# VHH binders against WD repeat domain-containing protein 83 (wdr83), part 10

Target 1, 315 residues: WD repeat domain-containing protein 83 (wdr83), of Danio rerio (Zebrafish) (Brachydanio rerio) (q6dh44)
Amino acid sequence: MAFPQPRPQAPQLPQHLWRTVDCQQGAVRAVRFNADGNYLLTCGSDKSLKLWSVSRGTLLKTYSGHGYEVLDADGSYDNSQLCSCSSDKTVILWDVASGQVTRKLRGHAGKVNCVQFNEEATVMLSGSIDGTVRCWDTRSRRMEPIQILDESQDGISSLKVSEHELLTGSVDGRVRRYDLRMGQLQVDYIGSPITCVCFSRDGQCTLSSSLDSTVRLLDKSTGEMLGEYSGHVNKGYKLDCCLTDKDTHVLSCSEDGHVYYWDLVEGSLTLKLPVGKAVVQSLSFHPTEPRLLTSMEGRVQVWGAEPEDAAENES
Below, E stands for the ipSAE of ESMFold2; O stands for the ipSAE of OpenDDE; V2 stands for 0.75 times the mean of E and O plus 0.25 times the DockQ between their complexes.

## First folded at step 1 (VHH)

Design y8 (framework vhh_7yz9_2; at its last look DockQ between E and O 0.53; V2 from the best seeds 0.00; counts 0 for: pae E 10.3 > 2, unsure alone 60.5 < 65)
Fold by OpenDDE, look of step 2:
Structure y8 (fold): chain B 315 residues (1-315), chain A 126 residues (1-126)
Amino acid sequence: as target 1 above (315 residues)
Amino acid sequence: QWQLVESGGGLVQAGGSLRLSCTASGLTFSNYAMGWYRQTAGNEREWVAFITTGGSTTYADSVKGRFTISRDNAKNTVYLQMNSLKPEDTAVYYCAAQPSGYYDEYTLSKNEYDYWGQGTPVTVSS
């Protein structure tokens, strides 16, 4: 008699508020976990990037050097470097410990909306409203990009790097996947301006959000639509979407002050998380734990699957 | 690659009206918030009016009640209806476009627009 394997406990979703951080950066445009999830980055309209402890909610470092608001940031795999991009049309490489600018890279003709390291942190990739993705060598003293991708017909809203692949979303309504090794480009036409893109954890699917208030899951290889998620409001803002750490649920920000959770396979709404009364602009899911960061106005919130007191006792 | 072209400027008497137009080309117009600015020789650009992608409007105090900003997405055009014009309104008027997602007053106050027109001159005679 095969003992019925306990039904895998439905993955717990972050729904418990652990803490709220007043960032004092004006509007927080982006919130990001660092590589190991112990720290979070906030990008402010005050032109600063800030590093915080997730567990304590305390400010650790402020990075100043941009001339305009910071729009996105990313941490290197070893937590030694940060990259950020800004409305000042620049991308900056930072030393985490010293807080100093290592590189300030110019070349974009417009606001830079998104930035990310490759896995080895040897390259920074940035996307701009000028319709280009620029790749920058972090080790070189050269100030010129090593590669420019200019296939987009409008601004780049979002980009993600997974292994040797680059995924971009554009205002032109297209998702573009670059195989950097093979030199191949796959284009998926969505038809609505893309606000955010990401890979599934297994790298087999792409997720995209668009201004038609729809999030779409596509098979990476075939381009087939596997899932469509709706119910949230995304009409006028560049909002973030992502998958959970185990690829069980799809998340999206919403203009109605909520974060929406959908079951990846069934497509059904699982949770509507009340964040506040304003637009939730940015979110970041923890790389390995069921934890969520959200940004609304000038505040960042940390969410967990269990009450905070319970989590500290298990660690 | 992207361009904004203003039109409708000219000479008008105090108390008169003008309608400015700004037509965008090359970009997905409906995804951009649009603004009007004005500048006089030797001075910084002054914010005049702003319209979001959703159609929400905001005005500088100096023009509130006299100016109206509107947009026609089908024509890729933003308008500035200027009524009850004063000599103080004399300036070169510029159209600006900003991608959706950042509409707060701070962004507007910093004049951080990626796309600008060449401007259209408006002269109001006393």
Scores: ipSAE 0.320, ipTM 0.704, lowest interface PAE 2.2, mean pLDDT 91
Fold by ESMFold2-Fast, scan of step 1:
Structure y8 (fold): chain B 315 residues (1-315), chain A 126 residues (1-126)
Amino acid sequence: as target 1 above (315 residues)
Amino acid sequence: QWQLVESGGGLVQAGGSLRLSCTASGLTFSNYAMGWYRQTAGNEREWVAFITTGGSTTYADSVKGRFTISRDNAKNTVYLQMNSLKPEDTAVYYCAAQPSGYYDEYTLSKNEYDYWGQGTPVTVSS
């Protein structure tokens, strides 16, 4: 039995710039940590998906096969596969080691905004401007999706899957939560186009950002609004939001060049992190450590809770 | 069912003005970013002007200072006010709609919009 160590009481926030990665992909539309947080994925307007080392900031592999901009990507739990989606209306399943397309899935009528594996990587879920979520079997030669969800009245902007639940955000101003085992649907009306949705780490809450420059936290079981976070600018861009690794803070990208951090419970602004002079569109929070990825234009920044000692490595 | 309908095109003399309108139906207009593009015969569509859901505007260098894009969400309409027109502005003008997203000059130049109008011709004579 391991000796239990007390965790630090004060949360550490990633606010120290460790490195800037010039991705050479045009604009970086999405940046994502992989499942273990040791690698990062960048989705380029140049049609490429790239895999990088977080610790070195070095390019490991380029994945080429999409016909237009890559809009989102996800990595399987075992690091053997990637999935990506594009303005070319396709979802691609990739073999990580070979860099080859395993499957190219067609069926969406418009650009595909979001994609994710389920926990076991047996299904990919994709959300499109065509208003549908499509569920694809990763192991079958079947060309058709195993399920289509079409209850949305406008484009799907964001999705997240957790165990048996699917969470979607739509341009129609609604957040939808599907219980995939029971076939039940819960709808929360926000009233402004949704830009991003996610689950809290403990799975008890849902978070959504929308074009009214507001991020909202809802209790999943009751639908009660637990928190509301504002002060940032989100009026025209599909910006990411997330929670910290320990659910202490809410983060949002902003059109004003900053990442905003709010205390989850108090709703007060804790930190307004300056990234640069352009729109910060995408972010990803490390699964277990206080580390953050941000994307702005063609560059990705890696942020940590403590300063990086890179300058001391001259010997 | 969605539709974008452009109007206001026509023949105008160099130095003149035109106002183009694009009215949307079948979509919640206030939830869409709107753009104007133009195309001459044998060439790809080029981006002219863009307006976000929040009203922020961006213009191609060739039209900056002469053209103004605006929107009226109550009328489901986007406008392009074209002043100091030149013969090189002669083209078919297209209205385009896209839900919120990251929009830079590269994205705007690729014509990757979800909804397009049929176009309205503009001819500028010298």
Scores: ipSAE 0.386, ipTM 0.741, lowest interface PAE 3.8, mean pLDDT 90
Fold by ESMFold2, look of step 2:
Structure y8 (fold): chain B 315 residues (1-315), chain A 126 residues (1-126)
Amino acid sequence: as target 1 above (315 residues)
Amino acid sequence: QWQLVESGGGLVQAGGSLRLSCTASGLTFSNYAMGWYRQTAGNEREWVAFITTGGSTTYADSVKGRFTISRDNAKNTVYLQMNSLKPEDTAVYYCAAQPSGYYDEYTLSKNEYDYWGQGTPVTVSS
């Protein structure tokens, strides 16, 4: 007797709207999951940083202290600290629970585009239009950076930290990977201003987006191109890209109001997610589940792989 | 050395025209959005016009229809064609550069200092 063939299943990709949050922060320049994926951070053009519950979509705390728009933020793994950076040229370290500024770090000569903790949250790393990456000790009361990286020929648009490696993207069209223990530097020339960089989840590849409307996947150790993804619009905005929680797909924001998904291996477009009618400026993928945050204008949306009423309790 | 140099200012009678130029050096000009600002004595700088790296333009309401911003990436130059000039257009005009798409109407900073020219004075007589 024959058995029925399994029917094809839809990809496990976030495409069902769970929540819309009107952040009331002006334009939301960056949206970020915290390390466990239960909270999200929103970086507002109104100078505010806000912390929200993902599952409830409710505001938990507002952090005020920047003099101009907040461009990026990150949370420590233990959820006790936040860092943020701004067009006011500063990096701020915050205590999450009290909302107090622990340190406000000056030294960059221009807008600070990106910021992240290292895994232990002993260092904050910041990248600026001034072309430098600065490393700041979170445990010291000293206000000077512990290291300045000035190899870039133009502004730093994006950075990511993994273990002892630092990945940077620059307007000079180069992706740089620093081994901070060995003092080594690998440079990959893309040739168009870089808007976002990240590591693959397995740590073997790097992903970069650039103003030639192309996302590229490179072998981390050799710099050889493994994949190239296009069809979206990225010509004038600093837009985010990422990989899914299991490294199956590549995502990019787009100026046409969509988030694009490509199969990582085949390079084919899998999904063109309609977010809205304006530039989708930022996205963040959940660390372990198929869940996506998007920002467009002053609105943040949470997307899941299944309709919300089918999902398990999240908290 | 990063440098923006404005030129083309001067004295003009009301109803006249001027063309301002701003030439960039020490930067990859095509990677930068460009803007024009103006400042009268005792006032903060006012945004006038903006052009993206992709060539999209926006204008302050006070100059829309009279001023045109354009760019020539081969010459590292941004232009401001000012027509139908009025005495209230009298100011020192500055060009400014910002990478990526950060220059737009709701992210403009009156105190942006990263890449500014020294200014070119424009005087419109009544």
Scores: ipSAE 0.000, ipTM 0.408, lowest interface PAE 10.3, mean pLDDT 86
ESMFold2 (binder alone), look of step 2: mean pLDDT 78; pTM 0.789

Design y9 (framework vhh_7yz9_2)
Fold by ESMFold2-Fast, scan of step 1:
Structure y9 (fold): chain B 315 residues (1-315), chain A 125 residues (1-125)
Amino acid sequence: as target 1 above (315 residues)
Amino acid sequence: QWQLVESGGGLVQAGGSLRLSCTASGSIFSSNTMGWYRQTAGNEREWVAFITRGGSTTYADSVKGRFTISRDNAKNTVYLQMNSLKPEDTAVYYCAAEGTYSPYDWTEPYEYDYWGQGTPVTVSS
């Protein structure tokens, strides 16, 4: 860069289609990067969980054991384990390499909408339409959860774990943040069913999306609303939202077939990415690079900020 | 009385096209997600496509790129344009209208409150 430059270029956002994966699972309910971003997980309405190579676009393994649709999944930090949850009311812990079910956990009274490992993969947390979060020890032979959180007044739609904190989104229109060490609970009232919650990458903020077609950014410590993002369509579907790898932009799925990108601070729409002519239900942003996964029906698309090392062969 | 009436089914050769129509009687059509399902003998009904009140569409992987769902709200009608038909598309096709959306059921396809009688589609090889 020579000074003075006419103007700095805005960061290039993932908007170039790198790959389309036909998952052959019926509808893909959730798509997730693994911890290092080299693999992706797809949760199918056909009752299967599948693991794919991001770089090759190839199916690596199919995980079969659920009795109904797989609704969410997560991978452990060391890539040794997966967890998944289903409308069959169970949580399954899987061995990645063998494809074997290591544990099938029962106790929820209804569909399990979301599941996550803690950072150390010593605990799985599951959230259900039954209004409870259940915490399961991954190393124990116990069938019972080590903890049940039942403060929600309606179904749990989404959860995320960061260090000692659990963030939940509920159909009751509330976002709850539990300090698991102190036993403290902070509740933020939104007023519409919550579809997705997440933490900012820096851990200072919480993001939530809700059925009033609005995504909200709150300061974690104070609950102050820092940003509000709208223009997309979220009136019926449980759509994902997230932040970019550097917390520069907010992203949301949309019922209108697009992914919306807003500048985090300004709240202005930066990009309306056309994915297709159907509901974009799920998304996942790469942990360290500007790469995005989107799911629409039975397909996952991989988006990059610019073309990866150009292959000699096109088409 | 709320009734879904399907039409447009029949016999067609592989590679051919058919357009299915479903007309809904009553005032609930304009607020509902409309969908198409199909069923082969001995199997459960499988979802094919749906369209929201606002026109957003979703398709099963097996039909994507070949089938198009659309709606005409003035005529209370939903359509399924089926192109590049294959023998495996042979089924009885059902029109369905979702009732009032429940935020407790976020899995797709939605559980539909209203069903048509079905229209048979046979694709010859």
Scores: ipSAE 0.023, ipTM 0.167, lowest interface PAE 6.2, mean pLDDT 84

Design z1 (framework vhh_7z1x_3)
Fold by ESMFold2-Fast, scan of step 1:
Structure z1 (fold): chain B 315 residues (1-315), chain A 126 residues (1-126)
Amino acid sequence: as target 1 above (315 residues)
Amino acid sequence: QVQLVETGGGLVQPGGSLRLSCTASGFTFSSYSMNWVRQAPGKGLEWLSGISGSGGYTSYADSVKGRFTISRDNAKNTLYLQMNSLQPDDTAVYFCARDSTYEYDSSGYYPEFDYWGQGTQVTVSS
């Protein structure tokens, strides 16, 4: 007597390729969703920042002003402003609609690896190989930073802002969390150069990736390691990591051409998504939906949880 | 004034070893990543190796990995490149360069270097 097995539910993870965007920027060093997830930003080795429609895969605007590679970018919550950072040592504030440079901020002694607005877009925070984080007022015309954070013992590779907290990852193998309102600093020692940091969406945990090919989840309040994720390759490149929109899974880029998905709690590999035959360097997860951006060489791929409907009967 | 001065170049036999030094002045040496870049006759610039400000992280081009070792002494403001198993193809002018990256892909990031030394000639010949 045969009985049918219940159909196994595949994880509702972005694993279906919806589109591939050829960015025409040389290598794409970072790919980022904007605040609402309707647009994406691409940071090019050709010195340009580009804004694209996620739904159409079409180029909307090119932002030119940097003297060398664009390494990171962020969009304001109201879509009026962009910020970007470059190996030219500058942070640029852009007006989205006009494409014009509003301010070009100097002061970092080396390349600027990461940049982000705070939630209100009143401050830009930039992290550099010079070992400093610089906080810049977006509303004033002052060219000097309002604050410099210099506790790092080596270059800043990654930063993320959540409410009043700043999280930094450093080449010195430390993840630092600053409470910007209380003036408090907490340091977690990992021991290998940090490539990426982020907060969990609920704000209770921190995630870090490092050059020992390991991603770690720490409890923010205690510093206790809650999870460790491995099997991917991260030995030489500054690769991104993130969490899914509902904090169910950890994701990492990999030098082997895949994006790795692990169950957050179990630490088990759920999905090894093939992207291609080159380094997957950057990724960005949609703020509210199971959608993923990946960058590999000069191309960005858009991934969804379900297959995108094919256009039918187009005569 | 920022200054980088390389020493230690010269003529060496194939299979030999050579140690290059770069002495830095005019800036806080420990706050900057440092790199070695070379230019062979008639060729473009080739990035070889980088070291973080603390010396805690190093990276190498595939062409020199396992043969060359980068190091630094922040107390002496000095960068080093230990070169072993030298081959005729290693013949080049070697430059010390400031303001580099700890991450590299196959394209390299050498265009971001803001200060270069004068270069030191390494010739590998029998």
Scores: ipSAE 0.000, ipTM 0.289, lowest interface PAE 12.9, mean pLDDT 87

Design z10 (framework vhh_7z1x_3)
Fold by ESMFold2-Fast, scan of step 1:
Structure z10 (fold): chain B 315 residues (1-315), chain A 125 residues (1-125)
Amino acid sequence: as target 1 above (315 residues)
Amino acid sequence: QVQLVETGGGLVQPGGSLRLSCTASGFSFSSYAMNWVRQAPGKGLEWLSGISGSGDSTSYADSVKGRFTISRDNAKNTLYLQMNSLQPDDTAVYFCARDKLTVTTGYEPQYFDYWGQGTQVTVSS
């Protein structure tokens, strides 16, 4: 009779539930860490964007101004501004401290699925079902975008900005990488509608999830497929995927109520984390620490070790 | 398991009224926008009306605007469609459908991730 293996002394992956936040926003369509990981943003089906303290789990501010569901949001590197996008076809720039709308940008012909600042927060980039990415100057009073990218053959589902590069995922089954300084475009054909794209932390790879219930890792320079991750359910939802803070594992949301963790190199399933009995729609991995946010229905869960400042406050 | 069950269909005379109900289970009902879609015999799907998760926003197809009213009771996990001034061309199977968070261009059936079994509405002359 063999004894079961002893429990690991140090968890390598965020799998301890530290906190649950009831967001009071209807469905949380997207959850995002801010640039430093001290705050989190929740995008509500009730038309609100909310800012929360990670360490305290407390609501700091509610941002109201969208006419329909908030679908994505991002925070500037200095925590002075937020941007958000909505099924109301607009992008809003917010002042964090006052909670006021700085600008409400119109021009997209359909719902806006994704939005992000560039590193300097001088430009907002938004992606829409209208098939365009629009680049907006954060500092000018101009209502028109400074640039429109229209190479996509169907709606934009996801975008990520890293340094001078823009990565987009489209319903047309293609992942596009734009070099914004060189004016170059590379296209990787996946063949199923893309739900999420991201860069690896080291900048060498791209990750994409698609409605064929498959997550793929590609070499950024060559487009060679380095890894394929499956077993989860992604057939209808715009589900998020990401990599861990040290690029050791690939994570995906799932329609079956779990977050799936795969070893990046081996492609083997390492952990099937139970979140609940509904769709896990959105996730965000902390920029520097093994800490994960998950959204399911109207709740956000924080997974991983407690922050040091929270432990000090609870003593 | 997500379940959507429509009730309230039946036979009605032209100019009459019906109230359809859709009972939802297996998910947080208030977190999802809900829709009514119909299919007449031998025809494709026609989207009729949508309502936000909170109930604050509603939308209607031109063919039913002013005659049909969508509403929801989040405490009862129930979606309603009040149908007034019914006409013979309103004869169809009526489906309750949950909104889907995938990107698409224009109306496609893939806007909705779960559908009920449907309830038959017949407007007889």
Scores: ipSAE 0.006, ipTM 0.222, lowest interface PAE 9.6, mean pLDDT 85

Design z11 (framework vhh_7z1x_3)
Fold by ESMFold2-Fast, scan of step 1:
Structure z11 (fold): chain B 315 residues (1-315), chain A 126 residues (1-126)
Amino acid sequence: as target 1 above (315 residues)
Amino acid sequence: QVQLVETGGGLVQPGGSLRLSCTASGFTFSYYTMNWVRQAPGKGLEWLSGISESGSTISYADSVKGRFTISRDNAKNTLYLQMNSLQPDDTAVYFCAKGTSEDYIWGSYRSPYDYWGQGTQVTVSS
């Protein structure tokens, strides 16, 4: 006879539509939670960056200053600053409360696809089609980058920062991991243009999506492939991928209008979430709760887990 | 205002070659992926080829791989399609299409955010 074990709670997956936000920005190129998950950022083809309340779905502020489409954005840990990047070749640092441009950083030779603060918000990192990553000091008022990384053989599509590590994805089909303090570089060859990179929540793995319609999980230290996830459509778009808040599932956007969820270990498709009839372009997973943001055309949808007792109440 | 103007189409015999050009204005050409798509008589749109912003990453549909070559000149805001070994089933109107910021190599020709030229007719017949 088996002894009673605490029944593990089934992983909660965001699949219930909580709200739809019409962003009125043209296409929403990227959607991002802020550091605490209480706010969301939307990057518009209309050249604007907008800040919204997640709980209310209301617009809080519009940030205007870019000359072309806003392609990515990030918020500082203390909610005092935003950074954004654009097809206009610039990175902008914003004061959240005033809505004012603190600094407009020039130097990239082409559109800037991705931008992120480090954990302490002392540095912004930007990645461009010019094949470089530029590191900018947020505290200094100098306009020159403190570091330029130029080992990529083609454009930078995606970057993520964790502690003292920088992860980049490139059109050249390589995922690069830089240890910025040790000056070390690890390169993983995928062989198809990379659309998105991220770290696992525990920091032990890297996840990448590429134009061969495949998402891959690699051991960070060795580069050994631990998982491979397919069945979605990613052949032409720079689509996002991520992991759930507890690293139980891999998620990917898809050109077929769905978000795909795979079990991390088994690699099996757990959920094919219908979003709509257009490309699901961008997603962001809440830092601590089972909540997902998706962008499709000009709209952002907020997805949450089903109520735990919903089935009991429908008897 | 975004404008795309295609030139270089015409009547050609099977096995012949044509070079199509697309001149872009009203946007920063070097910031976007560019695409060639075609529509044959009585058929839907077919994506043929896409080229990245820098011009270094290129993709082709299986129907044209090895016969067509896409290229771009960012200094001249011009996209090209070199078409070799043309066949009767290559008869179509050829369109230059601007990719979107979410597009990586090639744009969705069904996206409301894509911009199209007027097209140039290519007829392959003896």
Scores: ipSAE 0.005, ipTM 0.358, lowest interface PAE 10.3, mean pLDDT 86

Design z12 (framework vhh_7z1x_3)
Fold by ESMFold2-Fast, scan of step 1:
Structure z12 (fold): chain B 315 residues (1-315), chain A 126 residues (1-126)
Amino acid sequence: as target 1 above (315 residues)
Amino acid sequence: QVQLVETGGGLVQPGGSLRLSCTASGFTFSGYWMNWVRQAPGKGLEWLSGISSDSGSTSYADSVKGRFTISRDNAKNTLYLQMNSLQPDDTAVYFCARQDSGYEYLPTEGDYFDLWGQGTQVTVSS
């Protein structure tokens, strides 16, 4: 028995392997929690999108309709719809319960790297190597997008939506933030192809990962660089980055088989989590709990903080 | 403005060597995986080699492995293919091709390419 005992309020980092899911989809290109963190989505090189229960680790449904690899996916806030995008140049809107394609949206000139619903799930936003973001009405049978954003000078690699703001990362080495209501654009020059972008939980900062093996934290309003995180390997793969549920740490995938955790303010390496012996390509952090999803080859691993958390949160 | 231009093709004797170059313009060359693809007379496209954005990863088709070397110079927006021990069945039009994502896994087929050069003819003959 230890004394003094660990603080109940100490930040928890997901380090305990809770389960490994063999997805049976070829390579898993992206893994995503849904809005409430009860489900996870896996995007396969076998052209399928799969929905899984986090608590049970079980496959709930397979979504088949894409002509090539599925590269990204998102779930609506009410769990009624999914959207996905593919190297087949399409965006698909799915009915969760039936597994049926409700709409297959065409218009992008190249593969679609990223897709997300807005908070209300009234719009889907897709980003393509064709350099455009396309905004699609989820309720209309309209073939054409509501809006096309073509400010990027090269392919769109990543996007995130928060309230009325759209954040994009481009191969051109720029992170762009669009105010969709005001029609304003802020551009931050990084100088290396962007692989991933996200907002901080408090909405005050943006995080970007790039092919110079560097993750950067910028003040959203000014573009001032607040933090820089390095030591991992990101030279040739489109790797994910994120923040913890309480914005205490920055995380990045790595080509060396680890997930790197840095203290957000100090920039110091806190944890180098071994996942395996291949590229860790995708990750997703739980919206409210210290729980992490990682994808490596055809497998997804679920990481948690403590065993007691599972007993308290069982649904 | 967005284009790829191949140079360096020509006639060479069996066992000879040749270096192809591909100059890129109008896009962020350093952001894309680049590939060499060929088409022999009367045949389909054959993927030969690919290289990652930073040259950290390279891949080769079995037919050229050990004989061909892919490289790039991002400061000069140029892709290279060094071809050694050339054989008569290496006779083809050689294309430089941009991979449609830049930083995903190397393709095994030409279907992943969104930008192609005009090609350069390589003829291996006695």
Scores: ipSAE 0.016, ipTM 0.516, lowest interface PAE 7.2, mean pLDDT 87

